# VH-VL binders against q91z69r481to671: the designs that were tried, part 8

Target 1, 191 residues: q91z69r481to671
Amino acid sequence: GRRNSHARHQDSGQVIPLIVESCIRFINLYGLQHQGIFRVSGSQVEVNDIKNSFERGENPLSDEQSNHDINSVAGVLKLYFRGLENPLFPKERFTDLISCIRIDNLYERALHIRKLLLTLPRSVLIVMRYLFAFLNHLSQYSDENMMDPYNLAICFGPTLMPVPEIQDQVSCQAHVNEIVKTIIIHHETIF

## First folded at step 23 (VH-VL)

Design z5
Fold by OpenDDE, last read:
Structure z5 (fold): chain C 191 residues (1-191), chain A 122 residues (1-122), chain B 107 residues (1-107)
Amino acid sequence: as target 1 above (191 residues)
Amino acid sequence: QVQLVQSGAEVKKPGASVKVSCKASGYTFTSYWMNWVRQAPGQGLEWMGDIYPGSGNTQYDRKFQGRVTMTRDTSISTAYMELSRLRSDDTAVYYCARDEWDLTGSYGMDVWGQGTTVTVSS
Amino acid sequence: DIQMTQSPSFLSASVGDRVTITCRASQGIRDYLAWYQQKPEKAPKRLIYAASTLQSGVPSRFSGSGSGTEFTLTISSLQPEDFATYYCQQYKSWPYTFGQGTKLEIK
């Protein structure tokens, strides 16, 4: 998972970054049943336009008459998290989180994950709660959008929880996806 | 170098099953969606379905649902496509093809196997 | 399903000619379109993706354009090795669908 060369920081004055809130709101309104959401790439031009607009302090997704492509909006959301200087899941928690894979029972796994995540800053937890509530909700439409929790985890895992360079990328990526899947499914337990 | 190598030609009777293999090399097999596409003689390309080798998750075209099974063996980076209850119109060249995949999404099929000819004849 | 329609189905041209192949989608697919070249008894080869991005290693005489429902593959100056069948493919939604193909033959 290549990181964006342009480091982004969360706004200190916002509980949920505007770009995150706006993208998720937009998808909730127009994209819940969109087949292949987050799996299909968006228009690079449009993704950049939307991103740049947010960077200018605008909200290009506030207009209900907007004709933005769902895949592009989805792309912007992923790009935001990918572009964070510090990933949403801090690297300091990586080993501990991955170790939760050894717990076979998903509910128990979720409880352990919860314990680990509760050590994170409130600002991060708020964003996580918001994101994973959305992803869970989105996964409930998997019959239509073809994006079950694991498929979503495939798309978000590397972005949210990058595998450190010193780790085995192949084996760890599978575990990352599993952890993210677990969080999507058990988001209410965890957050 | 990224490469997909498929199993050899098959001749089957109607009603039989065929299983085609696709061995991947030169990339992380478990991190890319693998498609199966077939082409009847003198005809166009037809998408059959895909599989994510990392999980085994599959999607099939409804035309083949109930007859096609896509699997993988990650230990040897090999994808499999099994088609059952074969009929004459299943005669085709079958291709495995990798989706170009990154965190932004898919960009079409960038690497193809050489194809496997399956002939169904009585 | 999204239907992809190519035109023409057959095209005769000479070396050095400018060739244009069109592909129409039954619904808007933005730029989620790829072009493939297939030679006899060979697997398809991707030429263009994202409607206009040239595949690495593909000659610059190939170009793609379009967005939405209308797309074009252009060969600026046809070379002998370019005589083949060309397919467009959408990857906006499943199932992935291909055009019926355009066979480019030597005149």
Scores: ipSAE 0.384, ipTM 0.799, lowest interface PAE 1.5, mean pLDDT 92
Fold by ESMFold2, last read:
Structure z5 (fold): chain C 191 residues (1-191), chain A 122 residues (1-122), chain B 107 residues (1-107)
Amino acid sequence: as target 1 above (191 residues)
Amino acid sequence: QVQLVQSGAEVKKPGASVKVSCKASGYTFTSYWMNWVRQAPGQGLEWMGDIYPGSGNTQYDRKFQGRVTMTRDTSISTAYMELSRLRSDDTAVYYCARDEWDLTGSYGMDVWGQGTTVTVSS
Amino acid sequence: DIQMTQSPSFLSASVGDRVTITCRASQGIRDYLAWYQQKPEKAPKRLIYAASTLQSGVPSRFSGSGSGTEFTLTISSLQPEDFATYYCQQYKSWPYTFGQGTKLEIK
């Protein structure tokens, strides 16, 4: 095996963490119709086993004959983003991002969100684009999986865009959910 | 601390409607799915549907689709279940039950209301 | 819908006995199973979730095991306050479904 078990995939001059790419690929192959994905919690034992395997430089999700629980793979993805020292949506941009809910026209709202996100490092934007394209794609199966864009925002949004400690947690959480929903729906305009 | 307190018993005639309330306290009402489950006399438990109070989004068991409406009033942390066109076999205790949820996901129903007895007699 | 079947439907046992209740799912549900205790005229109380995780505040004499299609609830030393009806419930998919119940009578 290779040294530095955390090496990122650089297929197009972009850096998508292997664990992110692997989880999303696995869900695209086996989990698009899985009921309650991201809402129902997977096995914490399996989630930790998968995460630890990636940390050892292994990819337990590379085998298409794998029998991993979809909820556990979704849990690994959530755990990855929850564990980032800097959240995917930085707290420094929080107030500006949630203020976009005041824009009633959804296309105009998407353009304002895009403007704010373009101030972020390109490496962050590449991960965002990848993740939100996937979340949008997943939501297209909501008749089967029960996970429309709003449900996905509820379940993943607090991890992706944490409310800063100084802010009112309850009122801001609703705004976070709406912004994350907007980004899932309008990802092509935003990214 | 976490509590779900339901409205009182109701007696109804066939064809009427009933609306049961469930007042939540001790947690952030808008952040947890709320389920409705019923239990006919001497019978087991039957899931009816759920609502996410933060959005008002609902899903219903096929058996109740078209007769059940689940709503909420976030200003008073209260969920509602309304069942219309009542029949005698709708006689049951109706429970609200909160999904346990954290950033890892949902683990099923952890807190239940005390139940509301609805009697439909003709 | 996933059918849940409990066995036995009724069980009579003495204080101090080890009691086992079985729950079978009509298809694989991995560990997406909860156990509830319901005393007369009371709401159900969750004892176990994720097949084997004990709810906080539940006495350690309760334990759960199993995965896939077959699960057990065990009371290691039955106490008088354990008189109740016990339900298993799957939460793998909607609609959530419950076993028909096991009424435990203290002999």
Scores: ipSAE 0.658, ipTM 0.845, lowest interface PAE 2.0, mean pLDDT 90
Fold by OpenDDE, last read:
Structure z5 (fold): chain C 191 residues (1-191), chain A 122 residues (1-122), chain B 107 residues (1-107)
Amino acid sequence: as target 1 above (191 residues)
Amino acid sequence: QVQLVQSGAEVKKPGASVKVSCKASGYTFTSYWMNWVRQAPGQGLEWMGDIYPGSGNTQYDRKFQGRVTMTRDTSISTAYMELSRLRSDDTAVYYCARDEWDLTGSYGMDVWGQGTTVTVSS
Amino acid sequence: DIQMTQSPSFLSASVGDRVTITCRASQGIRDYLAWYQQKPEKAPKRLIYAASTLQSGVPSRFSGSGSGTEFTLTISSLQPEDFATYYCQQYKSWPYTFGQGTKLEIK
């Protein structure tokens, strides 16, 4: 799918975009134990409705009596990151990040990843810290939701860290997933 | 273009093990969840579990926990399902089936193997 | 586990007939439902996913509807090649579960 520049404009003046904060808040309240979260696609209609509501400057997830499907809310969150003009993990850091896969020790790998990510704008780091803290927290419920760090990395990897067109898509995707997994597990060390 | 080709029919004794293969082609084998589903003669479909070939991550239906092992060989884009301690009621056609998968998630099983008949008899 | 119940289990119809098969889920599954067609000695073939989205290559006489706990598969005008067994399947949660099947035979 094509990236939507509209999502970027909505982030103006916000440290964490409202759509990101609202989706994560909603999932934290109602979806931490939801089986298959982020793996199962939400209703296309509901996802679009929620997305469009945010685009209108509304917050459809603010009501505690909301009957929105967790998978749809999860879908909106993924769709947001997928739709960014510049992916959360910029292409300029792709090669260096992927190279970290050669480090066998996960803690050492995390330290190298940290060094690379600290070169990113503060605004991006704040969003990353927020997202990966959430993903780590979500993974702690893997016995219930069946989404361990790697499963979550599988779902978010392509969205957060797209493989550049000039790179081998097949060989790099597995590495992307490992890097994202490492970040989920070692988010406190990295951020 | 997307195709799943399974191994041939098997005849086993009770207590034995069977390993069914599923060779994938026409798509990136490591990027799609692979399901295993069986169907006893004249009966409906029963989901057994799935595997993500990119990592080897698996999850099984509780009914098969301890007896089923799903693996893969990425070098030849082949998934395997091994069922041990076979019983007569394990007689069935076993299918591998790919989950439709995109950046948003899964949408059910869009491509199926032709099935492998496993007969368990004394 | 989510139980899927199809109705009827057996259906006799003639070519040209409008046929409707229903599927009921034991709990709400939104639109996380697929329909499959299976012919004798063949693997199932997906017809519908997301409750109402037609699989590419499937004739337009097939349609799916429903959400929550009640779903329907409709064949607007039955063709000779449509006589088969049909299954619904939920993929909202694991384990994936199927209906018991509906066998559609020639009257």
Scores: ipSAE 0.361, ipTM 0.792, lowest interface PAE 1.6, mean pLDDT 92
Fold by OpenDDE, fold request of step 24:
Formats: C-alpha cells, structure tokens, sequence
Structure z5 (fold): chain C 191 residues (1-191), chain A 122 residues (1-122), chain B 107 residues (1-107)
C-alpha cells in the first residue's frame, strides 16, 4: 500500500520524513562518488530490512559504523517515493508540467516550472526542494559516479512523476525525464 | 517478443571506420539502456559502452574513448555503434545487448543481438 | 576497474555430472553479478542475475550463489545441451567487466 505523506508530517513534527533525511544524509556521507548510484538495483532483502526498520520507528542509517550497501540505501529512497499514495508530483499538474518541455531555454523552462510548483502545498515543496538540492549536489560528482542530471532524472522520473494511464507512456516518459532534469539543474531558481 | 537485429558482416581496412546497427523491437526502445559488447575470435566478452536511447547519453570504456561513438535513431528504434581508426585487433563479433531495467535499477543484459562480424585486414 | 576471474578456464564433464564454476571479483560487488551461457557462433544468453536469481525459461538445474567477491554457478545434472562457454559479469560499476570464460566440454 501507498503511504500518506501528510500523515507523516503530523506524527513526527518533521517537515522532511525521517527516511528521506536519513537516506540522503547517508548517501551524502558515503555515496556521492558511488558509480551508478540509483541506477543499479540494491539488494531486495536489505532494502526491505531498512524499510521495515524505519516503519518500526527506527533509524538504521544513523550509525556511523553502518555497513549498508549504498545501492540499497538508494533503493530505499526511491521506494519511499514510489510508495506514496500521491506521487510527489501530483497527477493534476502532469499536463502542465510536461508542457514546459516546449520551452527550449532551460532557465525559462525553470521559471515556468517554478510557477506551477508554487501552487503545491508547502509541505510538498519543502520535500521537493530538499530532494532536488541533493540530486543537484550528487550530479556535481558525475565524473566519479557517472550520474549526470539526466541519468538521475531517468532513475527518478517514473517514481516522482508517473505518467497517467490515459497518456502516451512512451512520449510522456521522455518529457518527464526532461522536466526532472531541468529541476535538478535549476533547483535554486525553482525553489 | 523482445528482439535485437543487427546489421550484416563488415570487412574493413586498417584506419577505416565501421558502423554497426541494432534494430530493437517488442519493447519501448527509449526506456532501456543499450550496451555494446565485442568478442575477438576465440576470446572473451569485452564491454565497450552503453547508451540511453531516450536521451542519447553515452558511457564508453576508457579503452575506446575517442574512437567509439554510440548513437540512436528513436524513430526506427535503432542503435548504432561506430568504431574509427580500425586496427587488426578490432577484428571481432560485435553485439548489442539490452540492460534489463525497471524503476529499481539494472539487472544485467537480458536480450542480445545476433552479433555482427567485423574483420579488419590489410 | 573490477577484475573478474573465473575458474576453471576449461572443464571436462559427462552427462549427468554435477558441475561448478567459480567467479571471483577483485573487489566487493555484492550480488550485482550475472551468468551467461554462450554456444558456438551464438550470442550469449543470460542464465542468472542478481547472483542467484534464475532467468525465466532457464532450467532449474542451473543455480547461482555467492555475494561480495566469491560466486558460483552450479549445474546439478549436466545435459547434452549444456556444453558451452560460461561467463560471469559484474554490473556494480562501470566499466562492466566479464570473466575470461569457462569452456565446458564433453569427456
């Protein structure tokens, strides 16, 4: 079942879910130079173990001596967003967001995307800002991790902004990836 | 059925270039990474690089950097691998191979082309 | 680069035999390992991925095990169609690398 992001904010008093913060923190500490991060699948067993630990109110990634696989931690982060009842990018904004692909200039595109995203709840925007700041930071290590903004967008696009069933899956997925790429690159302008 | 069909055998002279094609069918071409792997006669498998057809993003093995170019034509679901400044030791069977890919990541090469024999001889 | 070393390079066996091929990685690759079968003048075929997951359509006599740096491919009871060359491959990091191969021949 998909999780309610609003329920999480009410229970923890934290704006950023613990699982998101912990995964990103862990990756920032140990995984920025990890080749193929988010592209290579993690261990299913380990991903589930970490996930279940968070569901129990634990933080399995808080220990500095933790020897978790970076790919598994990355998998947990993606799984979290995939498991949301409502995707991070709501379906109601899908058509408007993908229409921004028509804007060739990336900076101008970013401004339009910003305008659309400002209509979202502040709680969602805060999570977006946090995530995309991380993804941008991660992309700065693309010479080492081989994950440029587009590669990261390929990995996150379907999870963050799933294509509605009534839409052309092939063409829209490409647009989704471009939009996510744009947001990664221009996250400071957008958020 | 997922299938990769490659172009026919090539014979080239040293210093020339060769371009091999790989036509994909039975799946969304733009959503899966495509690898190129070669195999010299009687030798093992050697990864050359990969391309994401959706964007054209490429990664090359350092050994081939500067000599290999991977491209795609999404309109006909076809990937291309061009190798320049050919040498005798470039004689090999060249394969395109799809990476199994989903939202969780990659799982290796699940579908292979039939291979293209490239012979480099003076 | 991650080096993959298979052993043995050559193996002779009879139909019905239990066969084991090993693959060693120069560094830890977790379970990001695939096994391929290649018959003469044919393209490789994936048998196992994630070190131990059997590819759909592959007979159950094939199995994979291992994690980290040591991996094994096992054929529980060798069949005539199993005589081929086998390769391991890591996909943890780029460049992807293969073992040198194990040629399985009939005694």
Amino acid sequence: as target 1 above (191 residues)
Amino acid sequence: QVQLVQSGAEVKKPGASVKVSCKASGYTFTSYWMNWVRQAPGQGLEWMGDIYPGSGNTQYDRKFQGRVTMTRDTSISTAYMELSRLRSDDTAVYYCARDEWDLTGSYGMDVWGQGTTVTVSS
Amino acid sequence: DIQMTQSPSFLSASVGDRVTITCRASQGIRDYLAWYQQKPEKAPKRLIYAASTLQSGVPSRFSGSGSGTEFTLTISSLQPEDFATYYCQQYKSWPYTFGQGTKLEIK
Scores: ipSAE 0.368, ipTM 0.801, lowest interface PAE 1.5, mean pLDDT 92

Design z5
Fold by OpenDDE, fold request of step 24:
Structure z5 (fold): chain C 191 residues (1-191), chain A 122 residues (1-122), chain B 107 residues (1-107)
Amino acid sequence: as target 1 above (191 residues)
Amino acid sequence: QVQLVQSGAEVKKPGASVKVSCKASGYTFTSYWMNWVRQAPGQGLEWMGDIYPGSGNTQYDRKFQGRVTMTRDTSISTAYMELSRLRSDDTAVYYCARDEWDLTGSYGMDVWGQGTTVTVSS
Amino acid sequence: DIQMTQSPSFLSASVGDRVTITCRASQGIRDYLAWYQQKPEKAPKRLIYAASTLQSGVPSRFSGSGSGTEFTLTISSLQPEDFATYYCQQYKSWPYTFGQGTKLEIK
């Protein structure tokens, strides 16, 4: 994945990065019922404009009169996580996390995932909790937006938990998606 | 090279079912949405639905709801489209087509199968 | 559903001509539009996506423009191999929908 060296500058002093908070807030207000959210690519020009604005220390999504495309805002959110130097799900936990797929009972799986994630820095956990609470909430509108937990996991899995190069990309990607799905569904148990 | 190879032509009676296959190669089959599109003789293109092979999740056009079933066999990177209760107006060339997909989203159908002719006649 | 309307349905032109095909969406689709070329007894081939991005391997004489509800496909100088049927398609929302097609014939 493409790394953004400027991502850290946006997060200085914030528990939740401004770009994450703003994008999620915007989507919560205007995009919960948007069909295909996170699946359909946004305008590349608009995505870049929004991203660049945040990098300048601005908040282009603070205006309620903003006419930004929901797909573009969604794209910005994904790009943020994609651009992290260290993925939200650290590669050091990758093998252990995907191993949880062997646990058939989803609740038990969630408990194991919780155990693994609780070893992560508080700052990461806070962002995870915030993100997955949002994704869970978004999935509750799946009848309208057509984005159930797995569809959302498809869109976010590679971004949040990229498969290390030394791993089998084909088999691991499906497992990543399943793990992310599990976290979306059981976010309250996990976090 | 990314390629989609579909099964051969079918001739069916009204009321019967047809199942068309689409074998994918040259890419990770489970990581791309697969569309099914048909084209009646001399007519335009009609989207039927899509499937995500990684999970089997499907979306169907309302026109085909209850009559179309899209499935996949990941072990052989093959997608299937079954259409039941066939009518004469189901006569068409049926295509599988992959959505171009990356971490940012979909960009339309970049690779198409060669098409499968399905003829429904009494 | 989003309806896509192409114009014209039929177009006759000569080699070397500049040709423009239009596509109208019944509602705003931003730039979530693709153009396809289809030759007889062949599968469609994507030419343009994101309204204006040229597919890799497609000649530069093809170009797309537009956003919102109005879109155009332009062939700056027709070549013999360009005589075919062209379709626009929106992929903003499901179901995906196509224009009715524009058949480009040799004059």
Scores: ipSAE 0.269, ipTM 0.765, lowest interface PAE 1.8, mean pLDDT 92
Fold by ESMFold2, last read:
Structure z5 (fold): chain C 191 residues (1-191), chain A 122 residues (1-122), chain B 107 residues (1-107)
Amino acid sequence: as target 1 above (191 residues)
Amino acid sequence: QVQLVQSGAEVKKPGASVKVSCKASGYTFTSYWMNWVRQAPGQGLEWMGDIYPGSGNTQYDRKFQGRVTMTRDTSISTAYMELSRLRSDDTAVYYCARDEWDLTGSYGMDVWGQGTTVTVSS
Amino acid sequence: DIQMTQSPSFLSASVGDRVTITCRASQGIRDYLAWYQQKPEKAPKRLIYAASTLQSGVPSRFSGSGSGTEFTLTISSLQPEDFATYYCQQYKSWPYTFGQGTKLEIK
């Protein structure tokens, strides 16, 4: 079996989900210099195996001797957010969030985004803060990992803020990427 | 039907520039990285760089840094590769190739254009 | 850069033969490897990605194996349409790099 497979996080509804925290901690420990993280696809077999282990109450990422591929761990994180019943960025806020692109001053844009996000449930904001602090930190290694805020937004943004079906997918996708990039860069102002 | 259709053959003199186009259809052009790969006559394949058409962001192999420029026009779903200060050893077939992409990530190049032959008269 | 060394450079075989082509990476690339087939005057066509995953529409006589630094493309029973040049390519890191190619000809 997996080492430390019996570990459980506090199930209070305000804590970071164990799978999210475990993936982010694993990447912080072993993956900050990993080229193409979030862009290059990992093994979908390994991704599903890790996900299934968490669903059984195990933590396959808790041991320093684990030999998981960084792209697969990144894939688990993306799979978690893709599988949410309601996207991390709710569709009700989509039009308002996208409209922030018209604000040229990036600091002012960040403040408008903050205003919109502060209306969300606190449990969602806690996860957002944790995720975007991590994405910002990861982007500081972009000279080695090739994943600046722009590339991270491209690769993770569509999962986090899906374009509603009735909207123009092409033009809105560029706007989503820019908003997500802004949040990565200015996460301290926003959260 | 996903397709990449490239511009026709070019004949150039040393020192000139060439600009090859690659028109995409059958998918969301702005959502997939586009690569450029060349192949000299009777030789293997050489990656030159890529562009993300949604942003215009590029990266180039160091062998071509300073001579290659990759651009796009999203209104007509077309990527471009321009190579300057041509030499006779730049004679090659130039391919565009998109990265396979979905929410899980990229698995390398899945669709290729038909190629554009560039001949540099030495 | 990750160097890909492919062998043999040239291979002569008959219809019905089983053929293997080997690809070696200069450093570990796990399974971030693709195989391409290129016929004369045509663009490359991807056969396999993730070292062993067969591209949709590619005949099951093609298979890939290996991980880390050593990889193999196998054609279990050659058909006339399989005579082509084959390339391995790593996509673990940039620049993407290719093997030198293996030209497979009819004996």
Scores: ipSAE 0.612, ipTM 0.824, lowest interface PAE 2.2, mean pLDDT 90
Fold by ESMFold2, fold request of step 24:
Structure z5 (fold): chain C 191 residues (1-191), chain A 122 residues (1-122), chain B 107 residues (1-107)
Amino acid sequence: as target 1 above (191 residues)
Amino acid sequence: QVQLVQSGAEVKKPGASVKVSCKASGYTFTSYWMNWVRQAPGQGLEWMGDIYPGSGNTQYDRKFQGRVTMTRDTSISTAYMELSRLRSDDTAVYYCARDEWDLTGSYGMDVWGQGTTVTVSS
Amino acid sequence: DIQMTQSPSFLSASVGDRVTITCRASQGIRDYLAWYQQKPEKAPKRLIYAASTLQSGVPSRFSGSGSGTEFTLTISSLQPEDFATYYCQQYKSWPYTFGQGTKLEIK
């Protein structure tokens, strides 16, 4: 079991899945300037191969001679979050989170989002903090990679905060994108 | 079925502007990037830029920066491309083309409008 | 910008022939390549994406291969409806760029 292995240290490694940490580290090292990261689809064969390697207890992203496609590594990260039994942003909190869009002042909106997120299990918050710090950092290279916070929200938001089936998918998706953008921009206030 | 239907042919004088429309149907207009591509008579294809209709955000090829404006009206699922300060070598067929996109990402342009002929003549 | 070069620019062939069109990128684009068919006065139609993945509804006589900088579109047995202009296009980075086209005409 890969889930039972703690490769780094207890305070920072025990909750963050190795596949998430490895993908983010790889992108931080090689992919910050990669055009269209998270927007352009990578090879689905390579995405599945990398994912399956992690499930077998290997780490194909650790080798210094690794030449994996950045879009495929980004695809692995998206596939991981898409495959969670419970979405990163739970559907039970959906209505409350979306209602924060009514707060026009973005700083006040961020504080409201923080209050809602603090009700989640600490293990979830640690993964959120790690992911959104990374997404914010990545967005700082948007002049080169073309991925500002809104574009990242478009490409990752549907995976992170899926719209419940009983809701209007189109209008709610626009609100999800705005909330996820807010979290990327104001992640230090929220987490 | 997914369909892009463009406005009719235009004849313009040099120095004028043209605005071409592209009406989308059969999919969620606000969730797919829309590209504009042109083709001069007897020539190849030239990408001009794209827009995300959900946000209105655009990017343009440097060749058209300052002359092209891409917009949309989400209430009628319609994208627009406006090219200003027209010259005779802007005579071309202008296409809208949707990016194929899903949760895995984009695979390039999968659906094209029928094209709009713009003729710039003195 | 990534420059795309096709060869040949013009090709004359008969029904039943095997046809090969090549495309070169000025830098590596892995498999981020699409092939389009365009008939006179019609919009382009995507045949292949990801260098080798056949678009749904495209006949199996069309195939694509290659990666990196060199790519090939093959029509295994040419049919009357295949006489058209063919374009390769990279989608690795913006701006999207196209080859200059290969016009395939009947002998």
Scores: ipSAE 0.657, ipTM 0.844, lowest interface PAE 2.0, mean pLDDT 90
Fold by ESMFold2, last read:
Structure z5 (fold): chain C 191 residues (1-191), chain A 122 residues (1-122), chain B 107 residues (1-107)
Amino acid sequence: as target 1 above (191 residues)
Amino acid sequence: QVQLVQSGAEVKKPGASVKVSCKASGYTFTSYWMNWVRQAPGQGLEWMGDIYPGSGNTQYDRKFQGRVTMTRDTSISTAYMELSRLRSDDTAVYYCARDEWDLTGSYGMDVWGQGTTVTVSS
Amino acid sequence: DIQMTQSPSFLSASVGDRVTITCRASQGIRDYLAWYQQKPEKAPKRLIYAASTLQSGVPSRFSGSGSGTEFTLTISSLQPEDFATYYCQQYKSWPYTFGQGTKLEIK
């Protein structure tokens, strides 16, 4: 299908989409201690303005424009992943990924998740590695930003690994949150 | 219809504990943060803390840390707030309030319970 | 903690008047501000969030403005049912904090 039609560089295989890279760099510079990042919603006007600028080939998050609201930049990042025709975590892998919940030892669970993810296209894995390294780094500031790995999983997991329509949404969402949490914590083992 | 229904009024003596319940209906209980807010007679509103019912994770205002415990029972979609070592200045109406939530994020508290009056008197 | 201060604490006005209530934050909160209306013996009802976005079902005579540290709730033509206490609340940081309230009495 039209996988990753919204990503500038994913079709070339080795490049992080500019919008993803720019949002993450901006948050690393100005937002690591921002309370409730990814949980509190930003301005929808600002989110859409930033998104539209990237679609026009501009970069409104350059060093000279440091006044953007962190929650709006986080919203742009979430909007990017939500807008992918094919989710970052493919629905075809959903059942196998959530079955890893049955593995109680978190390190062993991480190794099984790695095995499943290594079957994905390299371009997808590059984006995953970049995103989850960032989410892990962000979570190290949780005493100040209130966003530990589980809170980040709650706020971003539904976007990254949407529950397929035919699955029970409530119980599967809890499993998604736990898997995403595991990936944030053990990203170095997984990627 | 989204609804939060709280337990009935309580009268307590100083030093006792109170546990207020908040039963949710009309939405997925485990997917929305639940806040507890109190209001002393004739006074303003005071946030006490929140819980994420899906995980049971909590955070509390420093003022209540060590005296408040927030829990839930997901099988009956019910949140609980317990306040211990009650004092006369804990006399208040206690509200549960749900955070508004969607994939965009949280927009603050959109749905409130009817309130539970707790009176602490010697 | 972010302190929220409202003015005035009490307000008396006639039906049809334009009424404004102001709210000041002790530090910048961008637009992370909500306004609540509370009638006697009732739970608060959210009127506005994101400083200026009207809650669904709230009459258009209510409006909010402001950003940063200064915010205003306006009722453009006061109605008898608007007798209530109004609270601002920031949701930028925990703990969530409220203004002390503005009690609006209708003449």
Scores: ipSAE 0.618, ipTM 0.828, lowest interface PAE 2.2, mean pLDDT 90

